# Ledger of designs, part 8: VHH binders against Large ribosomal subunit protein uL22 (rpl22)

Target 1, 185 residues: Large ribosomal subunit protein uL22 (rpl22), of Caldivirga maquilingensis (a8mbl4)
Amino acid sequence: MRYWSIRDEDVIDLVKRRYNVTISADQIAKARGFEFRISWKKAIETARAIRFLTIKQAEDYMEKVKDLKAPIPIKEFTRKQAHHNVPWDGWPVAKWPVKVADSFLQVLRNLESNASYRGLNIDNTVIVHASASRGMRIRNYMPRALGRATPWFQDTVNIELVAVELPAELVPKKFSWARVLKAIK
Key: E = the ipSAE of ESMFold2; O = the ipSAE of OpenDDE; V2 = 0.75 times the mean of E and O plus 0.25 times the DockQ between their complexes.

## First folded at step 3 (VHH)

Design g1 (framework vhh_gefurulimab)
Fold by ESMFold2-Fast, scan of step 3:
Structure g1 (fold): chain B 185 residues (1-185), chain A 125 residues (1-125)
Amino acid sequence: as target 1 above (185 residues)
Amino acid sequence: EVQLVESGGGLVKPGGSLRLSCAASGLTFSNYAAAWFRQAPGKEREFVSAISRSGYTTYADSVKGRFTISRDNAKNSLYLQMNSLRAEDTAVYYCAADTDFYSWGYDSPDEYDYWGQGTLVTVSS
């Protein structure tokens, strides 16, 4: 049995606090994916980066990351990580996590489909919750007959996205690195 | 009302220099990203150079090392210093400002909210 990490009432409260707008549960769209074989740390940063973007902006962003045309800003873990110069200021670290971006894009496409099915205006639908959690560990074994019978584990990541339709005047009209960088704080 | 007005264009011989200016009203350049674009006869509008709110600059490969973008906050003006001009630099040059420079499309005309009317630069003998 799999439960959502956020309740509809908590989503409604979040939207009221952040946007000063009251929404109903029928304006909420959700999507999740399980057991992606990707880096959890990179997935956390990717989830943070797409928060408060529209579904379409997040999809375009992930496609550009896959094409190595846009990076994901990373909270500073190590200062010596400058493999690329970026033509913007204030970024602590940047990465181009292609496999992570592809996994998020799959979940975003499901989110778009679910939002459309609910009758939401996709152009006005904003991601208000994005999480990457550790999924099931996949256990593998070396056969004991070979004397190297030790379990090793493949870490997996679960991705959960929740989006809400907002009034057009509150919706970002184009992608913004400033919004992405604000999420790093 | 936001208005951008370019000046400094004209006829120059190959190897010469020109300095383009863009004066803003209703907008303070220090709070916005700004760029220069150009459109040659019979071609689409192409990226030339951009400057971020913090002063980080980027250039199209065709002009890198020859052109320098800068701004003067006291004069609320954006500049493009063009050196070693070539016949291929002949174009109408446009000043553009983006309210949100952190968009990844800084080299796309579609990403800019405000535009000047353009100033003609002709490089010919």
Scores: ipSAE 0.000, ipTM 0.199, lowest interface PAE 10.8, mean pLDDT 79

Design g10 (framework vhh_gefurulimab; at its last look DockQ between E and O 0.01; V2 from the best seeds 0.00; counts 0 for: pae E 19.3 > 2, placed apart)
Fold by ESMFold2-Fast, scan of step 3:
Structure g10 (fold): chain B 185 residues (1-185), chain A 121 residues (1-121)
Amino acid sequence: as target 1 above (185 residues)
Amino acid sequence: EVQLVESGGGLVKPGGSLRLSCAASGFTFSDYAAAWFRQAPGKEREFVSAISWEGDTTYADSVKGRFTISRDNAKNSLYLQMNSLRAEDTAVYYCAADEYDWLTGEGFDYWGQGTLVTVSS
């Protein structure tokens, strides 16, 4: 049985707690994608990074990650004297997971389409839930000497995104690293 | 027409101070994130410091505690106060701005022409 990782009542409660706004289920848009061949750990970090961004901000962010122009903050710390060149103090570590970003961008475009179909104002629609979970294992074959194939299995990731339309005054006007870093906590 | 114009570069002795300015025109500066980058002779361009449209700042480890980035939205200006200058700070310093608060060199869409800072020996 496949259910969403968050219920509509939990989304409504989250929006009430965070924004002090009461919404109904018809203001909620959802999208998910299945069985992406990507790193689950990097997908979890990417999901955290896009929370509380608008759909358009998250799409632009993923496009910049794919172009190697913006990093994803990874909650990871080293104790050694390392040379860092990241746009924030040592932690979190910055990475540029292109394949993960591409997978999220696919789901984000579906989310935008679903929100538009529901009549939501995309400019005011904010991602309030983003999750990455284990998907089905895919059987593959490795070539071997003598022309024989050896089976191996690839883990996959499922991505779930939920967004809600908020009053314009509560919507972030600009992408902000501070907002991304706050969400990854 | 978006323009960023740097000024304040020059020759300074080790241990000295300089203040760089970047004047923004052709757009509403207060809506933009801004940053300083530098490129030393024979080296890659490196990040120095950034400031978000909300005033949050970040610094490269090499300049932390010595440099201070600030902005004045009423004057459409970005500043870099450089103290305790070292020979390794010798570089062309570039001002950059972006509609989004990327805080990374790869993400900045608008750049100035640069101003040379030389720290003698």
Scores: ipSAE 0.012, ipTM 0.322, lowest interface PAE 8.8, mean pLDDT 80
Fold by OpenDDE, look of step 4:
Structure g10 (fold): chain B 185 residues (1-185), chain A 121 residues (1-121)
Amino acid sequence: as target 1 above (185 residues)
Amino acid sequence: EVQLVESGGGLVKPGGSLRLSCAASGFTFSDYAAAWFRQAPGKEREFVSAISWEGDTTYADSVKGRFTISRDNAKNSLYLQMNSLRAEDTAVYYCAADEYDWLTGEGFDYWGQGTLVTVSS
């Protein structure tokens, strides 16, 4: 059995520190997805990027990434990465991880469903925790000449999302790129 | 019909100033982030400046301190005040709007047809 990486008490504390609001456990929604065959490094960056967005904003964002219309800013793992001409003052590295975005979108939709099931106002539900952890490594073989095969490993990733219903005045009304960048600093 | 129409382009001497305007119609402009892009001859389109629906501004390094972006929501208009113009500022300038404030030059919902700015002695 897999365990959550964050407790409800930790979520409540996080919200108190971040928003100066006291919430209860019934205002929390969670979702997880397991063993996605995606880049772990890019998944971490994506998790950072969607933090403090509403569920809907995050879903829209991921859709845009899938369509190559919006990138994910890269904070870590920038080695050997090309700089892009983006208006991110001092933060030029970005990626368009389509598969990662697709995986997150699946989990986000589950999160939305769970939030709805719990009776939360989806429009006021904000992602306050997002994590990507390594799953099992899958061993594959690449065919070579003369009947040979070279082993290679494929990473899998587990995604965990936690969202909370916040007072309307604390919820970002619209997506803001500046907000995303601030969140990943 | 949604439209963005740029104006104010023209010929200007180096060191001169120019003010571009973008008139939006057919949508609620105040709900959108807006941006200016430019494309010089033989070069790719590049980001110049953007302003969020909240009024936050950002600039390309090449224009910082010289250009100022602003908006008038009552007039559904976007502006770019360009000062201390240089030859390298010569380009077609495009107005763009996006609901999500992407600020990437990709995925903007609406684009204008552009206005030519030529900086030459």
Scores: ipSAE 0.006, ipTM 0.281, lowest interface PAE 10.0, mean pLDDT 85
Fold by ESMFold2, look of step 4:
Structure g10 (fold): chain B 185 residues (1-185), chain A 121 residues (1-121)
Amino acid sequence: as target 1 above (185 residues)
Amino acid sequence: EVQLVESGGGLVKPGGSLRLSCAASGFTFSDYAAAWFRQAPGKEREFVSAISWEGDTTYADSVKGRFTISRDNAKNSLYLQMNSLRAEDTAVYYCAADEYDWLTGEGFDYWGQGTLVTVSS
């Protein structure tokens, strides 16, 4: 949906507020993916976890989630969630949403390609917007006696990622659980 | 807090028409998928029609071409126009809504109390 797209002006304002740096539109790269058949709630948590990482850090993180080597911390959808051993302090609710991580990787790879096409230094390109919104809900029917059917819905999710090239001094130098948890807290 | 209230049911002769309404309150209806189900005495509840946030519609085969679902998000309302009614359409009709997730026909969280439609001569 077009209403999910963040405008270049909004990205520039966000960067000014957060980093006190003025960028131009040619320092922005965007990527979207549509109709991923994944959990919207898990996608929201994953989007939150990758905000303010570099594209490369986010790609590596999602690869580790797929390999069950790194969890996603869970903030908003914690009702009746199991406790897990986690690599950080003070937030024991986590998940390994492999299908979601794979979907985010696809969009991240497109984002990297778009950033490279724009001539951006990928090592200094930081994700400043990550969103997951409900897409088309696919309706199907379960066969029943007498020609009747029971409907069922399959949710889809649209992912939008926006990254900007920043001065090297403002770029996170390496992956940090503290940075991931700050986006959650 | 969350309520769905059906209205418009009644007695009608075969071949007649009725329009059902469902008023939603206590939540932002435009964020939800909505549907109509029905249950005849002694039978399982069955799907009738559904409509998405964007107005995409789906119908059970037994009602295609006779029933029309619609929504008015500004009025927080769901409608079912029922034409060419038959005796087998006699049932309690329920309005349902759901926020998220992969849904089967049994996955709706919110239900109305139902409105009775009786089709008989």
Scores: ipSAE 0.000, ipTM 0.087, lowest interface PAE 19.3, mean pLDDT 78
ESMFold2 (binder alone), look of step 4: mean pLDDT 81; pTM 0.828

Design g11 (framework vhh_gefurulimab)
Fold by ESMFold2-Fast, scan of step 3:
Structure g11 (fold): chain B 185 residues (1-185), chain A 121 residues (1-121)
Amino acid sequence: as target 1 above (185 residues)
Amino acid sequence: EVQLVESGGGLVKPGGSLRLSCAASGFTFSDYYAAWFRQAPGKEREFVSAIGWSGSTTYADSVKGRFTISRDNAKNSLYLQMNSLRAEDTAVYYCAADSYPYLVGDEFDYWGQGTLVTVSS
């Protein structure tokens, strides 16, 4: 079964609590993608990292992850010293999940198209919900001996993004690591 | 209005030390990636050192072990401690701040005015 993980009324409530503004359902844009062959754990962390960024900021972020120029913070209990070229100290751990970033970029571009189709100002459209859920398993076969096939399952991930148009004064004008880390923590 | 104001430049003898400061105003400095660049006469601008908004650092090979970058978010300030200075360190030094997630790069949103460092006997 396919249904949205968040209802419009819940989005409206979230925006009222976080930004102290009332929006209508016509200011909401949504996009989702199904059955991406990516790591669910890395997808969850990527979803957390892009929350409360504008669509444009999230797209740029994902493109830079694909180029190995920007990391995704991974929430783990084990602390690490900053021994790497990353823009924060130790925890969270930094990773560069290229396939995950590409999958999110595909959904983000669909979100941008959907927001534009609905007449929203893309520069003022902020991601307020991002989720990664387990999708259908894809059954494959690997040969183990002559004529013998053993089924193996490839886990898939579904990505769901919801964005809303906000007044320009409430929209983050620039990307910042502090805002990304605040969203994951 | 956003401003980065540098200070601490001057004339110093080879082997000497100097501390540069950069004061940020008009924005939340703690949310910004910050860096030092330098430009010698007739040369292109060169990366010197960078510090993430949380304190992680990186250095150009030419200054590693001699220079130390630090920040004080409570004072909205960036520092560069320069030790064992050489004639080739003579340059105008610029502080820069960017909210984008690139650790190394020349594309920064905000730049200081520059402070001259001359290493000469």
Scores: ipSAE 0.000, ipTM 0.156, lowest interface PAE 14.4, mean pLDDT 78

Design g12 (framework vhh_gefurulimab)
Fold by ESMFold2-Fast, scan of step 3:
Structure g12 (fold): chain B 185 residues (1-185), chain A 121 residues (1-121)
Amino acid sequence: as target 1 above (185 residues)
Amino acid sequence: EVQLVESGGGLVKPGGSLRLSCAASGFTFSEYYAAWFRQAPGKEREFVSAISYSGDTTYADSVKGRFTISRDNAKNSLYLQMNSLRAEDTAVYYCAADLLEYLPGEGYDYWGQGTLVTVSS
């Protein structure tokens, strides 16, 4: 049994502050995944990028990242961008973290299933909490020289998503690159 | 009842300045992203500038360095300071608000009625 990084009370308070609407706990859907073997830094940036998107918008975004058709903005200072299909100019750096996007897509699909099971309207269900935290470290041994093995550790990442059904008039109708870029500043 | 009401439009000579205002009512403006768009006669609506709920700004290349967007959450107001105006800036200017910012002008949920800006000698 694991504890959630956010309580239902905190979700309700966040929704009241951001949307000026009072929700009940039965309008909240949650999903999480554990011990993904992905980059924690890229997972944090991906979590930021999907906050306040609908579940469907976030799923579409992750699918496009997997297909190398849409980037995740990464807070990394470099002049050079290798890819040509960047929807913004300059900083932040664009990356296409396929394994991270796949991991988030798995959790998003579970979130959609859980929201549907609770009777929520998926078209009006918005992600209000998305986090990536460090998971269990896996200890392995790899040979560095003949007859020698050195320990190394593989970090894992836990993904936690929380979504809420909102009145239709408060739900974003379309994906926004400007919002995604703001999350990095 | 959600409303956005623009004001400050008018006739100005090339090189002149104007300040547009947009008054928001019926929603918690401070939580919303806000933007200015314009539409010239016979052209499609185009993005001008946007400001996030926390004050981060974005500008279209055509206005960058000449226009400044700002907001006053205490007054539920959005502003556009327009300097070094050109004949090509002639358009009806609209303010828009959305819980998430959309660029280049795709899907803002709330729109004003518009205010006419004419730059002509």
Scores: ipSAE 0.000, ipTM 0.134, lowest interface PAE 12.6, mean pLDDT 79

Design g13 (framework vhh_gefurulimab)
Fold by ESMFold2-Fast, scan of step 3:
Structure g13 (fold): chain B 185 residues (1-185), chain A 124 residues (1-124)
Amino acid sequence: as target 1 above (185 residues)
Amino acid sequence: EVQLVESGGGLVKPGGSLRLSCAASGRTFSSYAAAWFRQAPGKEREFVSAITWSGGTTYADSVKGRFTISRDNAKNSLYLQMNSLRAEDTAVYYCAAELGPYWDYTDESEYDYWGQGTLVTVSS
C-alpha cells in the first residue's frame, strides 16, 4: 500500500495560506508515478521547478527540457551563475535531465486527465504540491561470465503531483524563470 | 535588464528587399522565444513572425513565403529578411522577446521585452 505524501486538508490549508482562497476537496486533482529509473537529485530539482506552475505551463516546460531547449536550474549552478537580472546569460553548459523530464511529463499528462475528469478548468489548475521520493530499489544482474552473475541495484523515484483550480486572477499567465530560480534556492 | 534595439529599416521600392536586425543587450536570444510585430499608422499592432526556443518558426499569412525569421547566438541578434516588399508592408517593425514557455507566440501580450521600433517605408 502506498500513501499520498499530503492530505486534502493540508492542500486546502496551503492554498488558503498562499493565495488567501478557500477551496473544497472537489477542486483538487492528483497523480502519481512509481519506480521511474531516474536520478533522485535531478527529480527533486525538477519537482521544485514546476511547483506553482499551471499544468499546461509545467507540461510545456518539460517538453522544452526534453528537446534540450530549456535548462532546469540546479542549486549549485544557480549559486555560481547568479546574474540577478539575466538568468540564462552565463548559464553553464549543463546536462539536461531528459529522462527526468519525460517521467514528469507522464505524471503531468495523468494529472491533466484526472483534473479534466473532475471537471476542473485546466487553464486555471495550478500545481501546489510536487514531490520526488525514493522508490523501491530494483535488483539487476550483470552479463554472466563463466556462469556467474553479479547483482547490482538501480535506485528508482516516485513522483507525486497535486493541483488545484484557482480563480483566473490568481493563476500565473506567464512562466517566470525568476520564480523557478527562487524555488530551487 | 534587457534592451532590444532594432536597425535596418528604411525606404525601399515595391518588390525590393530589406533585412531588419534586433540586437539584445543583457540576455541572449538563445534563451528566448522571439518575434517581430508591426504597426501601420492608424492600425493595431499585428503579428509578423516568431521563432521558438526549439528554433521552430511561425509566419502571418500576409508575409508567409516572403519573410524569413532567424537568429544568430554568436552575435546575440534576431533577424527578419523581408523579400518582395509591398506598399502594405509599410509599418514600424518591433522586435519582441519572452523568456520561458508560453501558449501563443502570436499574442503580443505574451512578450515581456520590446524594442523601440524601426520604420519601414515601401513606396513607388
Scores: ipSAE 0.000, ipTM 0.148, lowest interface PAE 13.8, mean pLDDT 75

Design g14 (framework vhh_gefurulimab)
Fold by ESMFold2-Fast, scan of step 3:
Structure g14 (fold): chain B 185 residues (1-185), chain A 124 residues (1-124)
Amino acid sequence: as target 1 above (185 residues)
Amino acid sequence: EVQLVESGGGLVKPGGSLRLSCAASGRTFSDYTAAWFRQAPGKEREFVSAISGSGYTTYADSVKGRFTISRDNAKNSLYLQMNSLRAEDTAVYYCAADRWGLPYEFTSSDYDYWGQGTLVTVSS
């Protein structure tokens, strides 16, 4: 038995509050991945960026991030000017976290598969919960000359995604930066 | 809602230059991501370049370094400066727009509004 970061009852309540729609637990699809060797901060920001996108929109977004063609907005304050090749002005800063995007894409593909087997319409299935939490720290040793070793730890991240099927009229038909930025702010 | 009309197509020799224009009707063109697509004879429509309302651009690998997309929101106009033209650039060029869309959108289905096209022929 493994516990999810959100209960089905909480998902149903979230959908009712946000979309004014009552769903049942059989309209919920879930996927998670463990111990990805990626940046936790970038993973949190990526999770925020994909919330309330359809599974297909999120998959396309992650593929474009992997190809260095779309950035992830990062909540990071700096006194320096932002880059000009960013699809929004000013804050937040833009990053292209390839390894993070790949990890999310793996979990998204599992989510799509699960939703499909549950009989959900993938085109109308929206991500309503996305979380990146700290996973187990991997203990490593850097061997030194003369048998000495220094321990070091590699942080890992767990990704959890939950999606629900909504009526077509409530589903975003196209990806837009305005939707991504609205979800983050 | 926006309506798009392309102009500037014509016959050019290989290595030549041509500038395409797209005129948009409507009062909120600056809210739109605009793009150029092309369709060569016997082929499907392909992405060329896109620009956001604030000027962020992307290009297909086949035209990068040769083509420059630009816009003038005050004039509701989109432009494509084509340099070092090749026979492979021969196509009907289409202007497309999508409100608040990504400049990284690469498929024709990503755009809601389309012009009727302007023919560009590169031959000697």
Scores: ipSAE 0.005, ipTM 0.186, lowest interface PAE 10.9, mean pLDDT 79

Design g15 (framework vhh_gefurulimab)
Fold by ESMFold2-Fast, scan of step 3:
Structure g15 (fold): chain B 185 residues (1-185), chain A 124 residues (1-124)
Amino acid sequence: as target 1 above (185 residues)
Amino acid sequence: EVQLVESGGGLVKPGGSLRLSCAASGGTFSYYAAAWFRQAPGKEREFVSAISRGGSTTYADSVKGRFTISRDNAKNSLYLQMNSLRAEDTAVYYCAAGPLYWESPDYEDEYDYWGQGTLVTVSS
């Protein structure tokens, strides 16, 4: 993907609407990663969870998810139709996706490096856009007992992060893990 | 970083019973799904049983009705109660934990953390 999912003009408009601050394109830092072999649905929820955190807060959050100290609030969507195609019916789905957190941490570290290179104050740099989009599908093989393999397809995900330096008074100084935990039933 | 240590292996007579334990240290074991795998001499490693964070269980056909998997999250421990043991149950038994989500709990590639194994020999 050569096009960014959000333009600088849209970022500037978002910051003006949300924070009532006018910024220039020089205050914007960006990073993206391609073709991560992770769940798209979980990546969307992770992107949502890190929006409007500082880069350092988001990095700390992802490290805590990797250590299983913090969950990601996965939105539950239920309809009147039953779910079919559950290979291990009755197994609960965990809400702490370690591999997704690792992928986002990789992109966040690149974002921090890019922001630092542009001369931004990392402590005051806030993620204002985070998106996960579908990438190319990869054919994989699952190893089994007796050294056998069966083919299956794995979707990939592209991650895109955009952050902006804000005045210190507008920057969130604390992140509440208790709030995140309460969001998960 | 989670470390798993198995115990309870040993020599047992056919028809006997044995209880394996797996102690977890480092990290929070209670967040993981967990499983038992085994490897008999000269054979590939095979799935035995798995248990979700919430306590839902699944078993390989060869052990269903004879083995029971359980966990104690307060003690960060996983157990395998083995009854009606047969010579073909002789193997090194491995405890496995993580990740937080499976697509196929019977595949070893699904698990991030592994113990060193404990030997179970069924013979006189």
Scores: ipSAE 0.000, ipTM 0.108, lowest interface PAE 16.5, mean pLDDT 75

Design g16 (framework vhh_gefurulimab)
Fold by ESMFold2-Fast, scan of step 3:
Structure g16 (fold): chain B 185 residues (1-185), chain A 123 residues (1-123)
Amino acid sequence: as target 1 above (185 residues)
Amino acid sequence: EVQLVESGGGLVKPGGSLRLSCAASGRTFSPYAAAWFRQAPGKEREFVSAISYSGGTTYADSVKGRFTISRDNAKNSLYLQMNSLRAEDTAVYYCAASDSFWGYLSTEEYDYWGQGTLVTVSS
């Protein structure tokens, strides 16, 4: 049994503090995925970027990321990228594999299905918690000449998303880079 | 299948000019980062120029002011205009494309490579 990184009571408290509205647990939708073979650092930045977007906005954002039409900004510049990195416009490095966006899309689609099952209005359902945590290391084997396989370990990532239905007036109406930057801060 | 096909290399005298072209199939250059690298005999592959998703450009110090990188999104092509060529510019020139929006100086950051086109600068 795995526990959620946030309790329903903490979600209700967050919504009260941020939006000044009281919700019940039946307005909360959750989804999580386990053991994705993706970069943990890139998953953390992706999780930050989708917080406080609607489920639909986050899905559209991830689809644009997969098409390389939208970057995921990195809050903290990674030193290992410094002597290879050439930022053009003063923006933090925004580099990611397609797999990260695809992994988040899978969890977002599950979140949308769960929210629909609970009777929530998807257009008014906002992601209030997005988390990427280290998962189990998986032992794999790489095929090699002479019929031998080389063992290797893949770090995995668990993704956890929590969304709540809000009054329409509090729901973000449009996507913008300023909103993404504000969420990362 | 993604392919990058280069053209425009050749023999030119010092002080001359050449324009290299790189055509992409199986993907678009926009909005991705793309770059030119070169490799002289017995040397490592070195950075020449890059263009980012925003159209921002950078150049190696050895070519700055002489070379210009550009792309034509409608033609799905990347270009390198080389002016005031020197004997030291003699190399195989490689077109590179990344799955990243940002241009990098390192070869390992680029996912797709052309076959290379030879540029010889000699009298």
Scores: ipSAE 0.000, ipTM 0.114, lowest interface PAE 13.5, mean pLDDT 76

Design g17 (framework vhh_gefurulimab)
Fold by ESMFold2-Fast, scan of step 3:
Structure g17 (fold): chain B 185 residues (1-185), chain A 122 residues (1-122)
Amino acid sequence: as target 1 above (185 residues)
Amino acid sequence: EVQLVESGGGLVKPGGSLRLSCAASGSTFSDYAAAWFRQAPGKEREFVSAISWGGSTTYADSVKGRFTISRDNAKNSLYLQMNSLRAEDTAVYYCAAEPSWLYTDEDAYDYWGQGTLVTVSS
């Protein structure tokens, strides 16, 4: 129904540039979710954080964020940030966006199912594109005195994930904060 | 894989200082988050301090301002400088390491040492 933010040709080109490997469209898995009632800013940062992780690593990461055990790096400059239990020093700011992580986890599980259906090896399937875009505004009404209703709008976010099966030697074997931090620049 | 061995424990009087060391073998600390935990007689294991892959440190409220965690990747070692020791600091101290994560939960750590006893006595 809706258009993808990246073409298969662009995915193939990205993989060739980053990993020096030629893939076919058959090695690409995709998933997307629509109209999540979450923060767009936090969703865009979460999308950046999971790029170039395996599907399984990203799922584990999101589950840990939901459990308040792992943060998402946020590109914000603020003087009110306190140093907490975070795996890096200073900038970027650390946040634990539970609702955002839950939304991404839902899309990641769909991505895993789609990759399995296509016959891809999940252990070797890496997220090469992750996008959070503004979705439809949901129009609501707050009731007032007879005959009056005030419309208000709830912002929503669409999540789009694309993953590719790579040769095992090119696949990250463990989660790495260095990899996450490089992705958020 | 990494194997951890703690040292530096002993008997000190209240107000004294000790420096604990944890030596790693098998692989380097540069790829790991590392932490100190302690277990007092008859109590559960509790978090003391951690240092992340990126060098950020965190401390339990009971030791903030008194203890300092540090590491030397070239010597493949983790340290805990303990100052102003109190009787309630008496415990077996364990170092722990895990790749890439900073956590206060003991279940997050893959590698543990055997422990070193610290006794703070009257």
Scores: ipSAE 0.000, ipTM 0.160, lowest interface PAE 11.5, mean pLDDT 78

